# Ledger of designs, part 1: VH-VL binders against Hydrogenase maturation factor HypA (hypA)

No score or structure here was measured in a lab: all are predicted.

Target 1, 132 residues: Hydrogenase maturation factor HypA (hypA), of Synechococcus sp. (q2jir9)
Amino acid sequence: MHETDMTRALIQTLRDWWQSQPGQPQIARVHLVVGQFTCVEPASLTFAYAAQTQGTFLQGSQLVIRETPLIAYCHPCGQEYKPEIGRRYACPNCGSPMEEIRSGRELKIDYIEIDYIECSTNFTPPAQPEVA
Structure headers, positions and changes below count from the first letter of each chain, unless a header shows other numbers; Kabat numbers aren't used for antibody chains.
F, E and O stand for the ipSAE by ESMFold2-Fast, ESMFold2 and OpenDDE, each averaged over both directions (binder to target, target to binder). V2 = 0.75 x the mean of E and O + 0.25 x the DockQ between their complexes.
[cut] marks letters that were taken out.
The coordinates of atoms that the task and the answers printed are left out; those that the model quotes come from them. Centres of patches stay.

## First folded at step 1 (VH-VL)

Design a01 (framework fv_azirkitug)
Fold by ESMFold2-Fast, scan of step 1:
Structure a01 (fold): chain C 132 residues (1-132), chain A 122 residues (1-122), chain B 107 residues (1-107)
Amino acid sequence: as target 1 above (132 residues)
Amino acid sequence: EVQLVESGGGLVQPGGSLKLSCAASGFTFSDYAMYWVRQASGKGLEWVARIRSKANSYATYYADAVKGRFTISRDDSKNMVYLQMNSLKTEDTAVYYCTRDYYGTGSYFDYWGQGTLVTVSS
Amino acid sequence: ETVVTQSPATLSLSPGERATLSCRASQSVSSYLHWFQQKPGQAPRLLIHDASNRATRVPARFSGSGSGTDFTLTISSLEPEDFATYFCQQYSNWPLTFGQGTKLEIK
């Protein structure tokens, strides 16, 4: 899935969450965690988000991306290491193949920032959604 | 690392004015909403004012107790947040803390300054 | 406004004992409640955010639980440095409100 399709899926996840929230709050920023091993280009995702949110409930909101590095765990060595994406994935100490990934494959909504109405006695911050 | 340093507190008579400053360092200041929270001697914490980031048009919010008397502002080029306090009352006597909002809009305060004491007395 | 009430006002215990501190909200705040520790002359320090999540560099002996209106901060085995004042804070409803504090004193 390229960035345009991913952005469409993200917006649908946000819409489902938004419709479930009391008061359908005004969304200011969507914080997304994108791992470096997803091969998703953050700039392309941000561009697609700006384009696809025009005319929607997300118009004017910002997509904020936090990247996580690819970190693998070598069971024989008992240590984490950082693979070189596109070059070498095996453990540099013992040569064992990359079998456990500790970070870098994330693609999830971290949290959503909303606009609060200062005088509202019934307003509650919305629960954070999960990317399906 | 992350630091917040308040200044500008002092002794003032009722009806007087003070301007508090908070200098931030060690993080991208312009991305965070900033708050002023106060604490009277031996009492609990009380939210005073909030200013959002540039992305949210620097929107400001005030506790009812200070609305119309206090003004929060920021200067992102200097990594500063300010609290202008006018028409001070004895009830405003407190240590004033500067804190950042980790998630932007009232989520949680992960770093606090050391505080600056404001005493309003005749 | 949502009133947050802590109990007891003062809790006297000895090192090695388990401490249980309570926080009650006048209306539901879901899980949107945080706990802070404050030592005399110091700024508050975040301990637990969102009812049960331990903040960075906070020892494992601290834990939080609860939802809705009733919340608990537990310290499994008190260390001398834990004797301080603890505050809870809700962020479900505006304005943000804090409890009056529970002072944990050495017996």
Scores: ipSAE 0.000, ipTM 0.490, lowest interface PAE 19.7, mean pLDDT 82

Design a02 (framework fv_azirkitug)
Fold by ESMFold2-Fast, scan of step 1:
Structure a02 (fold): chain C 132 residues (1-132), chain A 119 residues (1-119), chain B 107 residues (1-107)
Amino acid sequence: as target 1 above (132 residues)
Amino acid sequence: EVQLVESGGGLVQPGGSLKLSCAASGFTFSDYAMYWVRQASGKGLEWVARIRSKANSYATYYADAVKGRFTISRDDSKNMVYLQMNSLKTEDTAVYYCTRGGYDYFDYWGQGTLVTVSS
Amino acid sequence: ETVVTQSPATLSLSPGERATLSCRASQSVSSYLHWFQQKPGQAPRLLIHDASNRATRVPARFSGSGSGTDFTLTISSLEPEDFATYFCQQYSNWPLTFGQGTKLEIK
C-alpha cells in the first residue's frame, strides 16, 4: 500500500535526522502535515506508523497528523477558494481551472517534539527533517 | 565535584522490606534523571528503576523483575533519590547503585550498597 | 528484549599488549551502545558512548568500533590500571540491557 511505503520513507527520514543529532534525543511526537489533496488517509498512516516503529528508536512515540484543506487561488478573480474534492475544482465565480494550489498538497514533517533534556548542558534544537 | 552516596542496604528476610537512599551533590540535581542499577555477586549489571526530572513530570519506569514491588521516588529539595523495596526475594540480593542519567548513559555512579535477602 | 553477549568471559594479557573485547547484540542496535569499566569493589565508569566516542577524561588508548550487531572495544597498549571487568550496554530498545562482562586479568 501507498501509506505503507510513505511510512517507511518517513521512518527512514526520521532515523537519518535522529542519528545526526547530538545526544540522540528521545522522540515523543512527530507532527506531520498531510494535505487533503494528497488522498492520504490519516488513520492508515497512524496504523502503519505504530506497527513499523515497534522495536525501534521510535517505539512509544506518537504520530500526530494535522490535515490541511485544499485551497486554490484564482488569478483572474484574485481570490482564494475551496474546491470540492472529487466534484468541482474550477473557480465558482469565473469558472477558471484550478492552476495554483495554496494548501492541501503538503506532505511534510511539521516539527518533532522531543522529551525535555534532563541535563543542564546547552542543547541546540534539532534540525527539522522533510519527507521526500 | 559530582558525588552520589547510597545508604540503607543490609540483611533482610524473604518477604521483608527495605528503603535505599542516595544523596547527591556537586550538580543541579533537579535537572537529571536518576537510576537504580543492581549487580548480583559475580554477575552483570541489571537496570532496576528510573525516575525522570521535574521537566518530564517525574515519570517512573521499572524493570519487569521488580514492577509492582519496588517504588522509586525523589526529593529535589534535599537532593535525594530513594528506592522502596517490598516483598523482597532471594533473587533481589545484589549491590544496588545509584546513577545519574545523562540522556541514556550513566555518567556518574555511587559506590553501591549491599542488599542481602536470606533466611 | 535485546540480548547482549560479550566474549571472551576472561582475557589474560600482560601490560603493553593490545586488548580486543567483543560485544554482540541479538538484533541491530545501530550505534546505540556504551562501554563501561569496573574494578573490584568499585562502581562502573563510563568509557565509550555511542559505539565510538570516548567519554571525558578517558585515555586515548581506549577506542570503540562497530555498528549493528557487532562491536569491539580496543585498548591499544595495556597499563596496569586497565586490568578490570568491561561491560557493554545497548540503549536502542527498552529495556536497557547489559552484557555479562569480560574480565581482563594480568597473565
Scores: ipSAE 0.000, ipTM 0.481, lowest interface PAE 17.2, mean pLDDT 82

Design a03 (framework fv_azirkitug)
Fold by ESMFold2-Fast, scan of step 1:
Structure a03 (fold): chain C 132 residues (1-132), chain A 120 residues (1-120), chain B 107 residues (1-107)
Amino acid sequence: as target 1 above (132 residues)
Amino acid sequence: EVQLVESGGGLVQPGGSLKLSCAASGFTFSDYAMYWVRQASGKGLEWVARIRSKANSYATYYADAVKGRFTISRDDSKNMVYLQMNSLKTEDTAVYYCTRDLSYWYFDLWGQGTLVTVSS
Amino acid sequence: ETVVTQSPATLSLSPGERATLSCRASQSVSSYLHWFQQKPGQAPRLLIHDASNRATRVPARFSGSGSGTDFTLTISSLEPEDFATYFCQQYSNWPLTFGQGTKLEIK
């Protein structure tokens, strides 16, 4: 997913949520979970967020990104392992190909901070990067 | 209030059993993987067991030190996670903490712990 | 198993001083390392996640740096409440492993 398009979708989701809230609170931080296997670059996403929130209800808020590692499960070995993204996906112990992904594809809002008061929301964009 | 509260700790003799409970409140419990982490007096933290969410078929994982003796389980309808401890050893003496994660190993919320003492 | 080693075991400083705590992994863990603070009789508190990101409501004086095998937790100016034990934890490879802790104590 292109970080610019993802950022637009995120801001739209935040705006819809914000408009539904009594008092339209000031948003301090938006916490986002981004899996390593989404191919989303956190730095690019953070810069796109800063650029796209200028002049909006989100101006001055921070996007806080928590990355989740790509963790695969090897059935022959009976254990989890961490693939080397872009280099090696096979099990380092037995060489079996990566067939089951246990984490690393997350792309969702974890929670929103408002005036030091924590509010939770779950959002997973409908478009996810294609895995080839 | 976002909170985890452990209970069930106590004094037990070697070879005995205890069942620990952890009550979650203030968040969507069913979305989170739940963990038990222990700490012996004056020592570091040691991961004990993990149970994943329903989306991951409640998959369970155990540290080698407790495999075959401990069982982690959960009841999403009650927002509870449990640790059944059998064949307890003196080496199992520790404060046991309950903690959560949306994805592997990000322990952002902990309970206050419950003390388990295994002694004759 | 990835072994995580913290140094020093104990660090004695006064309020207002800078603290620098080290964490080293036996093999590369990229940036997949968290820092926790634990006060006596209390549960650990997540302080820094993924090497350099401050957790929610953690004061700006705390910062993390490093990647690969060498990581540092820095407290720019110690407050009395900061005297506690600090643990690092890697999650790059199964099983999850923690450092043995660095005890920060008042001089």
Scores: ipSAE 0.000, ipTM 0.531, lowest interface PAE 14.6, mean pLDDT 83

Design a04 (framework fv_azirkitug)
Fold by ESMFold2-Fast, scan of step 1:
Structure a04 (fold): chain C 132 residues (1-132), chain A 123 residues (1-123), chain B 107 residues (1-107)
Amino acid sequence: as target 1 above (132 residues)
Amino acid sequence: EVQLVESGGGLVQPGGSLKLSCAASGFTFSDYAMYWVRQASGKGLEWVARIRSKANSYATYYADAVKGRFTISRDDSKNMVYLQMNSLKTEDTAVYYCTREYTDSSGYTFDYWGQGTLVTVSS
Amino acid sequence: ETVVTQSPATLSLSPGERATLSCRASQSVSSYLHWFQQKPGQAPRLLIHDASNRATRVPARFSGSGSGTDFTLTISSLEPEDFATYFCQQYSNWPLTFGQGTKLEIK
C-alpha cells in the first residue's frame, strides 16, 4: 500500500470537512482508526502526514492512530480466531478459508480535536480508502 | 475454557519487593497482549501495565504511578505473565488482576480476568 | 488524563425494573468506552465494548448507548443476578481510565 497516496486522500477529506465548518477552526489532533489488515504502517502514515501538512491548514496538528486487530469468524467451527497475517488465514481448527472478517479493515477518521478547551468533533466521511 | 490464575501476593513493608505471577490456560497465550489492573479496597479499577505479543516485540507500557518501579514480563514457553514490583509504597496496596486483551474490540479492553491476588504494603 | 465520572454512586431498584447508569468523560472519547460488571468477591466481567456492542453471551437485556462525552448502560428488566457494581472504561487517551463505579442494590 502507498501511505503517501492514502495520506493525500485523508488530507483532502479533512480539507472538505474543514471548509464546511464555520470559523475554519484550528485543528490540534486528528484521530484515525487503522486496522491491521489494511497493511498500513502507522509510522509511515504519521511521517507522510507531517510532511504533507506543512504549509497547510493542518500544519502543527498531530495524527493519532489507533490500531484494530484482524479477527475472522469460522462458520464451521462457530468461533472467532486471529489469523496470522502474512502466514496463515485459514481456521487453525478445521482449515476452512477466511471468509468473514469481523475487524481489522478499518481505515477511518474517528474524530477531530480543535485547539480549544472542549472543542472536539466526531467525524465520519462519506467515502474513504479501502483495503482489498 | 480460558483461565488466568494469579499468585505471589502478600504482606510487605514499604520499600520492599514482590513478584506476581499469572498462569494462563485455554487459549494460544503467545498471540495475546496481557495486562495488570489493580483495585484498592472500596475503590475503582486502575490500569498498571501492559505487555504485547512477540509479533509486537514484547513492547511494555506502564502507568505513571508505577513507572520505574514495576516491570511486566512474560514467558511464552510457560504461558506466564509476571509483575516485578520494587520500591513498594502504601499506595500500591490493592488486589492485582491479570487480564487478557480482548481482540474483537477497537482496542484496549479485557475479556478475561483472573481471580486477583491481594498485595498489602504496610509497616 | 481523561477523567471518567459515573452517576449515580448507588442505585436502589427492585427486580423487573429498568436500570439506567450514566458515564461522563471529561473530554470526547468518541465511541471508545467499555462497560464491566463486578460482583462482590469476584473479578470484573466485560459487558459492553465500544459503547454499544454486547460481549459474547451477555444477555440481551443489557444495552449501551452514547458517544463523545455522555454514555449510558441500560438494563431493560433487572434480574436478581444483575445487582452488582458497574464500571465504565475509556481508551481514547492514554492512560486507560475507569469510572469509580455505580453500585446497583436491591431496594
Scores: ipSAE 0.000, ipTM 0.488, lowest interface PAE 18.2, mean pLDDT 82

Design a05 (framework fv_azirkitug)
Fold by ESMFold2-Fast, scan of step 1:
Structure a05 (fold): chain C 132 residues (1-132), chain A 125 residues (1-125), chain B 107 residues (1-107)
Amino acid sequence: as target 1 above (132 residues)
Amino acid sequence: EVQLVESGGGLVQPGGSLKLSCAASGFTFSDYAMYWVRQASGKGLEWVARIRSKANSYATYYADAVKGRFTISRDDSKNMVYLQMNSLKTEDTAVYYCTRDTFYTGSSTYYFDYWGQGTLVTVSS
Amino acid sequence: ETVVTQSPATLSLSPGERATLSCRASQSVSSYLHWFQQKPGQAPRLLIHDASNRATRVPARFSGSGSGTDFTLTISSLEPEDFATYFCQQYSNWPLTFGQGTKLEIK
């Protein structure tokens, strides 16, 4: 999936949430968790978000991305390890193939910051498009 | 073959009520959000109402022109979507179309790929 | 509300000619714009989705281009069956809005 397509799905999810909210609040920041094993590049996603939100209800909002590393678990060794993405996924200690992933496949909205005259409040809406 | 068939249109007096139905076949109805879109004679298309799938708690959305007067609902066991129209006004006169959008798990876009034939609603004294 | 404006309102051409139809949005809609064809007495038919992607079973002579606020639908060589009304629609902002249509008629 391209970052442009991912960004479109994200904006659709945000639009559905936003139009259901009383008063349709001004969104300041959208916090997204992106795992390193999703093949999504944060810089590309941020660029696409800035471009795709021009002239929309999200204009001026910031996309804030928190990356999670790819962590696998090796059953023969009984330990977690960090694969070298694009280079080697097998356990560096025993050579067993990567069979269990503990983190790095996340793609989700963490929370949304909205603007109020006196304060801001964080929200965690359910996301319709979910990529495992 | 995907098919959407609208019914329930007719002539009604201002202030009256009508209930439109749309029968869907040829696809997994419960996975799709459904819409009602209308078109007055010789005019453009105007979105009226939307209802999401069960996965999205059947959330409903309405155009400002019909909010508070129209209610969209669905019955997934019968592959039906409905539009209850109350307090009808002459400006509600239009052909009403039932359509689905393609937004589903794994899709990054919304678009209306299949439409019904439409049902005519005339609000006149 | 995002207003989409189509031009020209009417385009008179002959079979075999190239048709170029324009759609302009009052604010950026990125690539969130679709094109529909409608013949008298019939429901709209999806032609192009997301600015440039041809829908299934739509002939290769139809193509879409553009992004942001300016979009075009091109029919490379008109067939008799192509004389119809064409609508564009944006889905970037609620409410969903459609253009007023461009009527393509035989000269």
Scores: ipSAE 0.000, ipTM 0.489, lowest interface PAE 17.3, mean pLDDT 82

Design a06 (framework fv_azirkitug)
Fold by ESMFold2-Fast, scan of step 1:
Structure a06 (fold): chain C 132 residues (1-132), chain A 121 residues (1-121), chain B 107 residues (1-107)
Amino acid sequence: as target 1 above (132 residues)
Amino acid sequence: EVQLVESGGGLVQPGGSLKLSCAASGFTFSGSAMYWVRQASGKGLEWVARIRSKAYSYATYYADAVKGRFTISRDDSKNMVYLQMNSLKTEDTAVYYCTTDYGFSEYFDYWGQGTLVTVSS
Amino acid sequence: ETVVTQSPATLSLSPGERATLSCRASQSVSTYLHWFQQKPGQAPRLLIHDASNRATRVPARFSGSGSGTDFTLTISSLEPEDFATYFCQQRSDYPLTFGQGTKLEIK
């Protein structure tokens, strides 16, 4: 995935949501969750978003990125652990290889903030799918 | 919008088999973990099985009550997840829900309407 | 397996009252505890994830608290549509387990 292509998919997802909303609200901020293990660079995403939203229904909106850490789950031990990215991925207790990733691979819209002055509804966005 | 639609439920005799299907739309199915959760009439929820995405080698995990009898699988080209149920017992009688998560915390954001499986003589 | 137990089994209240529902885990689940609402004939609906985070489309009157083994779901002022069965679920370890449910019924 390239940040430009991901940003295009994000904008398509936002347009579908926006068209379903009564009053066509003005979007102020789009909150995106990006896992630290996705290899997606947040600064590149925000740059692409700013470039691609000019002249659109998203003009003037801000992309806000929240990063999530890598969290893995060890089935033999029955517990989560936090791998040390670039150093150690195996379970610290039993040495099992990293089998299941619980967090750190997210790429999804967390929630959308609409402009307070133009808000005509108690805005509650639908739970957002992964944007990829 | 996210939609999950289960099908394949019905009446079967003890020892019989059924295959449930769940059609997914509105999200990146191939990147998502898929789950089956069941509920007997008037009772609580019981997790049955999960299957991870290709990034996690389609890893599967099963509740002890169904291990060896049920098989979860998926077809990413069709946005489908399946539950093959063999050697059915009366205690398997339940509404079976297809669900998925998107969150860091492995929480079930979306549920299908459910499909009823009745195992009776 | 981590056993999750809810109390009370049934809670009878009137609209406008505060509801407090409890969930206890047999071992620490940190904050990895979720709450669901279910109405007859419907699929469960996520209310609170990770002990205290309200899910999308969930009214502000719903709140969650707790960590470790003891958790609470609070509805500050009951609306008619809130009379339903509530389930808690832990995700700290597999198998994923749900409580037996608390039925909130109108007096």
Scores: ipSAE 0.000, ipTM 0.510, lowest interface PAE 15.1, mean pLDDT 83

Design a07 (framework fv_azirkitug)
Fold by ESMFold2-Fast, scan of step 1:
Structure a07 (fold): chain C 132 residues (1-132), chain A 120 residues (1-120), chain B 107 residues (1-107)
Amino acid sequence: as target 1 above (132 residues)
Amino acid sequence: EVQLVESGGGLVQPGGSLKLSCAASGFTFSGSAMYWVRQASGKGLEWVARIRSKAYSYATYYADAVKGRFTISRDDSKNMVYLQMNSLKTEDTAVYYCTRVDWGSYFDYWGQGTLVTVSS
Amino acid sequence: ETVVTQSPATLSLSPGERATLSCRASQSVSTYLHWFQQKPGQAPRLLIHDASNRATRVPARFSGSGSGTDFTLTISSLEPEDFATYFCQQRSDYPLTFGQGTKLEIK
């Protein structure tokens, strides 16, 4: 995907959320879930994030990416399996083509870590929008 | 000019229900978080409920005193925010204000308020 | 829950005098503290946001200071229209909480 456009959409989503928060807290880390089957390169996304957040409310924050593996479900075998991305997607046991994907297509904000919200047990975690 | 106009207040018996409305104009309503804050006669201000914009899936949050009894909602097509109040108690008697949070995290504009009296 | 406490409950002053109103938070709220003015029968009016930033159309005689737990609202020279109740509010965490108010009265 085009990481620059994706990063721009992510930053806009974060800005809208941040403006609605009562504390206008300093964001330390943005945790993003990126599935391995999205073809998004984490290093490229992290680089674009660092570049695009300069001079903004996100300057100095880190983008933390958690990758999820591609997991498919084989109906004939009744079992999940891990396709070999770029090599083989069919079930290794019976050869059935990949029809159902259980994980690996995620592209969403997992959660946001905030600086200087000290000892706040009543702070509600931010809504978790999906950025596609 | 930003305007917020509340309506729907009135006299209701304990255990009854009321639905408050707030009509917004003069700003991009769909992008703002909307809040209800109340004030009992001669008392201080008390936050009641919040609803976020569509970008945050209209996420809601409530004060413990009203959780389970009150529901905040909005209709962006009409620039309206609502407060459905069920199982009303005498301690819910207050002027209810509609307010917004836009850029920055502060209540910059308030409506004139609508009085809710819960009395037998 | 972060509680904010205002003092004094009532402050009696004359026009032209300096008013100093205090607000104390039960735990650090950084600079996430706002001040509102309310006159009888009216909605609250934002005066100062984030400890020290004057809101739009608020006269220069109003100023805010402080950080952490101790905050002050100062009115450098009282005008007749300034006699009202003032509330502070913290926005560091939920639930959002307001002080009990300081009533500024003439004489």
Scores: ipSAE 0.000, ipTM 0.509, lowest interface PAE 18.9, mean pLDDT 83

Design a08 (framework fv_azirkitug)
Fold by ESMFold2-Fast, scan of step 1:
Structure a08 (fold): chain C 132 residues (1-132), chain A 122 residues (1-122), chain B 107 residues (1-107)
Amino acid sequence: as target 1 above (132 residues)
Amino acid sequence: EVQLVESGGGLVQPGGSLKLSCAASGFTFSGSAMYWVRQASGKGLEWVARIRSKAYSYATYYADAVKGRFTISRDDSKNMVYLQMNSLKTEDTAVYYCTRHEDYIYGYFDYWGQGTLVTVSS
Amino acid sequence: ETVVTQSPATLSLSPGERATLSCRASQSVSTYLHWFQQKPGQAPRLLIHDASNRATRVPARFSGSGSGTDFTLTISSLEPEDFATYFCQQRSDYPLTFGQGTKLEIK
């Protein structure tokens, strides 16, 4: 999936949420979690977001991306380990192939910051987009 | 031990070109993102360019000041990262550092090379 | 672009004193801020990553704190080798940006 298409889907999700909010607040930052195993390039998403939000209710807001590392779980060893992306996915202790992924596949809105003092948001992160 | 050794700096006239090299050892080079950061005499640090690992298709990103003129590349078989600098300007005069971090946003520049001086002057 | 601004530009203190260095971000960077030490003619050295975590082999007298837009690097009791320039760097957004530096000099 292209970062342009992903950004359009993100903006639509934000529009639906924003229209449901009282006072339609000014959005300052949108925090997105992107796992390393999605192979999505954060800089490309940020660039597409800046371009696509011009002239919209999101103009001037920033897309902030938090990457999560790829963490796998080895059942024979009973422990998590960090695969070497692009090099080795098998367990370094026993050599078992990577079968369970604990983190690194995320692609979701974490939270939204508005231009106001906000202790919490009631925005529920959506289900991950179908991008794999 | 981690080592990064830069080379290729020197004196060049405005409009000229230089290619910087950085030789890495002591870590899994192919899995790391590699960065170039420069520092003009008596001034602060300025990020220049970044190249990710093969797992991220060697994705590159450049500071606006050098975009279109500089190209970052790497050769994982030789544990080398390069910076091709074209159309050099006097404001590109700086010590250029090679640095690494893990290939994701949580990373930090834990090891730096000694730097190589680039002087752009007539 | 997220700009980070350090203060003061120069801090003159004596060995044994406590040093407090400040770094302010133009926008919230959460805890995604690092501190580096640089001595003349040398490359930068990582001291603190992600606001408060000391890097390997960094003395316990160095500590970092803060979140959001306001960050502090503290050196509890200055040693002669601590007189250097200190830079903060944010990693919340690209481009990655560094502060202009605080020069810690002997009084």
Scores: ipSAE 0.014, ipTM 0.672, lowest interface PAE 7.6, mean pLDDT 87

Design a09 (framework fv_azirkitug)
Fold by ESMFold2-Fast, scan of step 1:
Structure a09 (fold): chain C 132 residues (1-132), chain A 125 residues (1-125), chain B 107 residues (1-107)
Amino acid sequence: as target 1 above (132 residues)
Amino acid sequence: EVQLVESGGGLVQPGGSLKLSCAASGFTFSGSAMYWVRQASGKGLEWVARIRSKAYSYATYYADAVKGRFTISRDDSKNMVYLQMNSLKTEDTAVYYCTRDSTIYFGETYYMDVWGQGTLVTVSS
Amino acid sequence: ETVVTQSPATLSLSPGERATLSCRASQSVSTYLHWFQQKPGQAPRLLIHDASNRATRVPARFSGSGSGTDFTLTISSLEPEDFATYFCQQRSDYPLTFGQGTKLEIK
């Protein structure tokens, strides 16, 4: 299963990050950005995450998925455009093929929520905004 | 541990050639776009080249200063990215850094999150 | 080509003070601007990507803001380890371009 291998890579990335953090905090939620043009099914990824985190430092944590639209960039026109997935990928202005994707292919960690009962919530690592 | 290790730098005469290598470890190399960035002594950073993953047909991009002289390439089976430098000029003297798109984010992120230590290229007579 | 220009060239401050570094693009780069820190003898380190997103292991005192042509990197309370050179970089179009750098030094 494709999502199984992706989830294994995600968990390894989280472990490397977690081991670098002072106090090795309890992780409550992992926020993931999944682009619409990844061929990744969010439900399958969530299932694989639940299965692979059993007995690990991530046991009991939740995977929260946010989807992003496909946004391409046209070099001749110098502008972003939104392809019609399954219908047309070329630039609507000049007809150039889709060669650079700015958004929609993400499979990335947005940020991690740490569980602190009596302290202010410390938001860990990088939040990345969606392309406007 | 994510690591990029450059090699192949050295002293070369103007008009000569040099091939830089960058060995990647600790991440899924084949899915990541890779960059070369250079920095002359006491100067700022200058982007040199970018190569995309197989999913994007290994598309390559170059700074105008190096177009036609430099070639970026990769070998996914060896986790290596290369920079073939031909017709070297004294202006090419710099520390050359190998960098990657972030693999904490799977796919192309368009930002350089990990850098190697650099390899010095000196073009002098 | 899109040129990015940083100001000031040198900023002299004391630990505990707030630092504000500016980066201006010659044309709109949307939010596609990154900030890097470089210490002498070391490779650059990513601080902020896509205008406002703090990179992994970067302290909360670093923040980025801006869109279009005007961008700011703020360090809310300087620590001794923050004295370094800072570079901005746009990724909106090719060629990718870096600013000339702002050197943050101890007063």
Scores: ipSAE 0.012, ipTM 0.548, lowest interface PAE 9.3, mean pLDDT 84

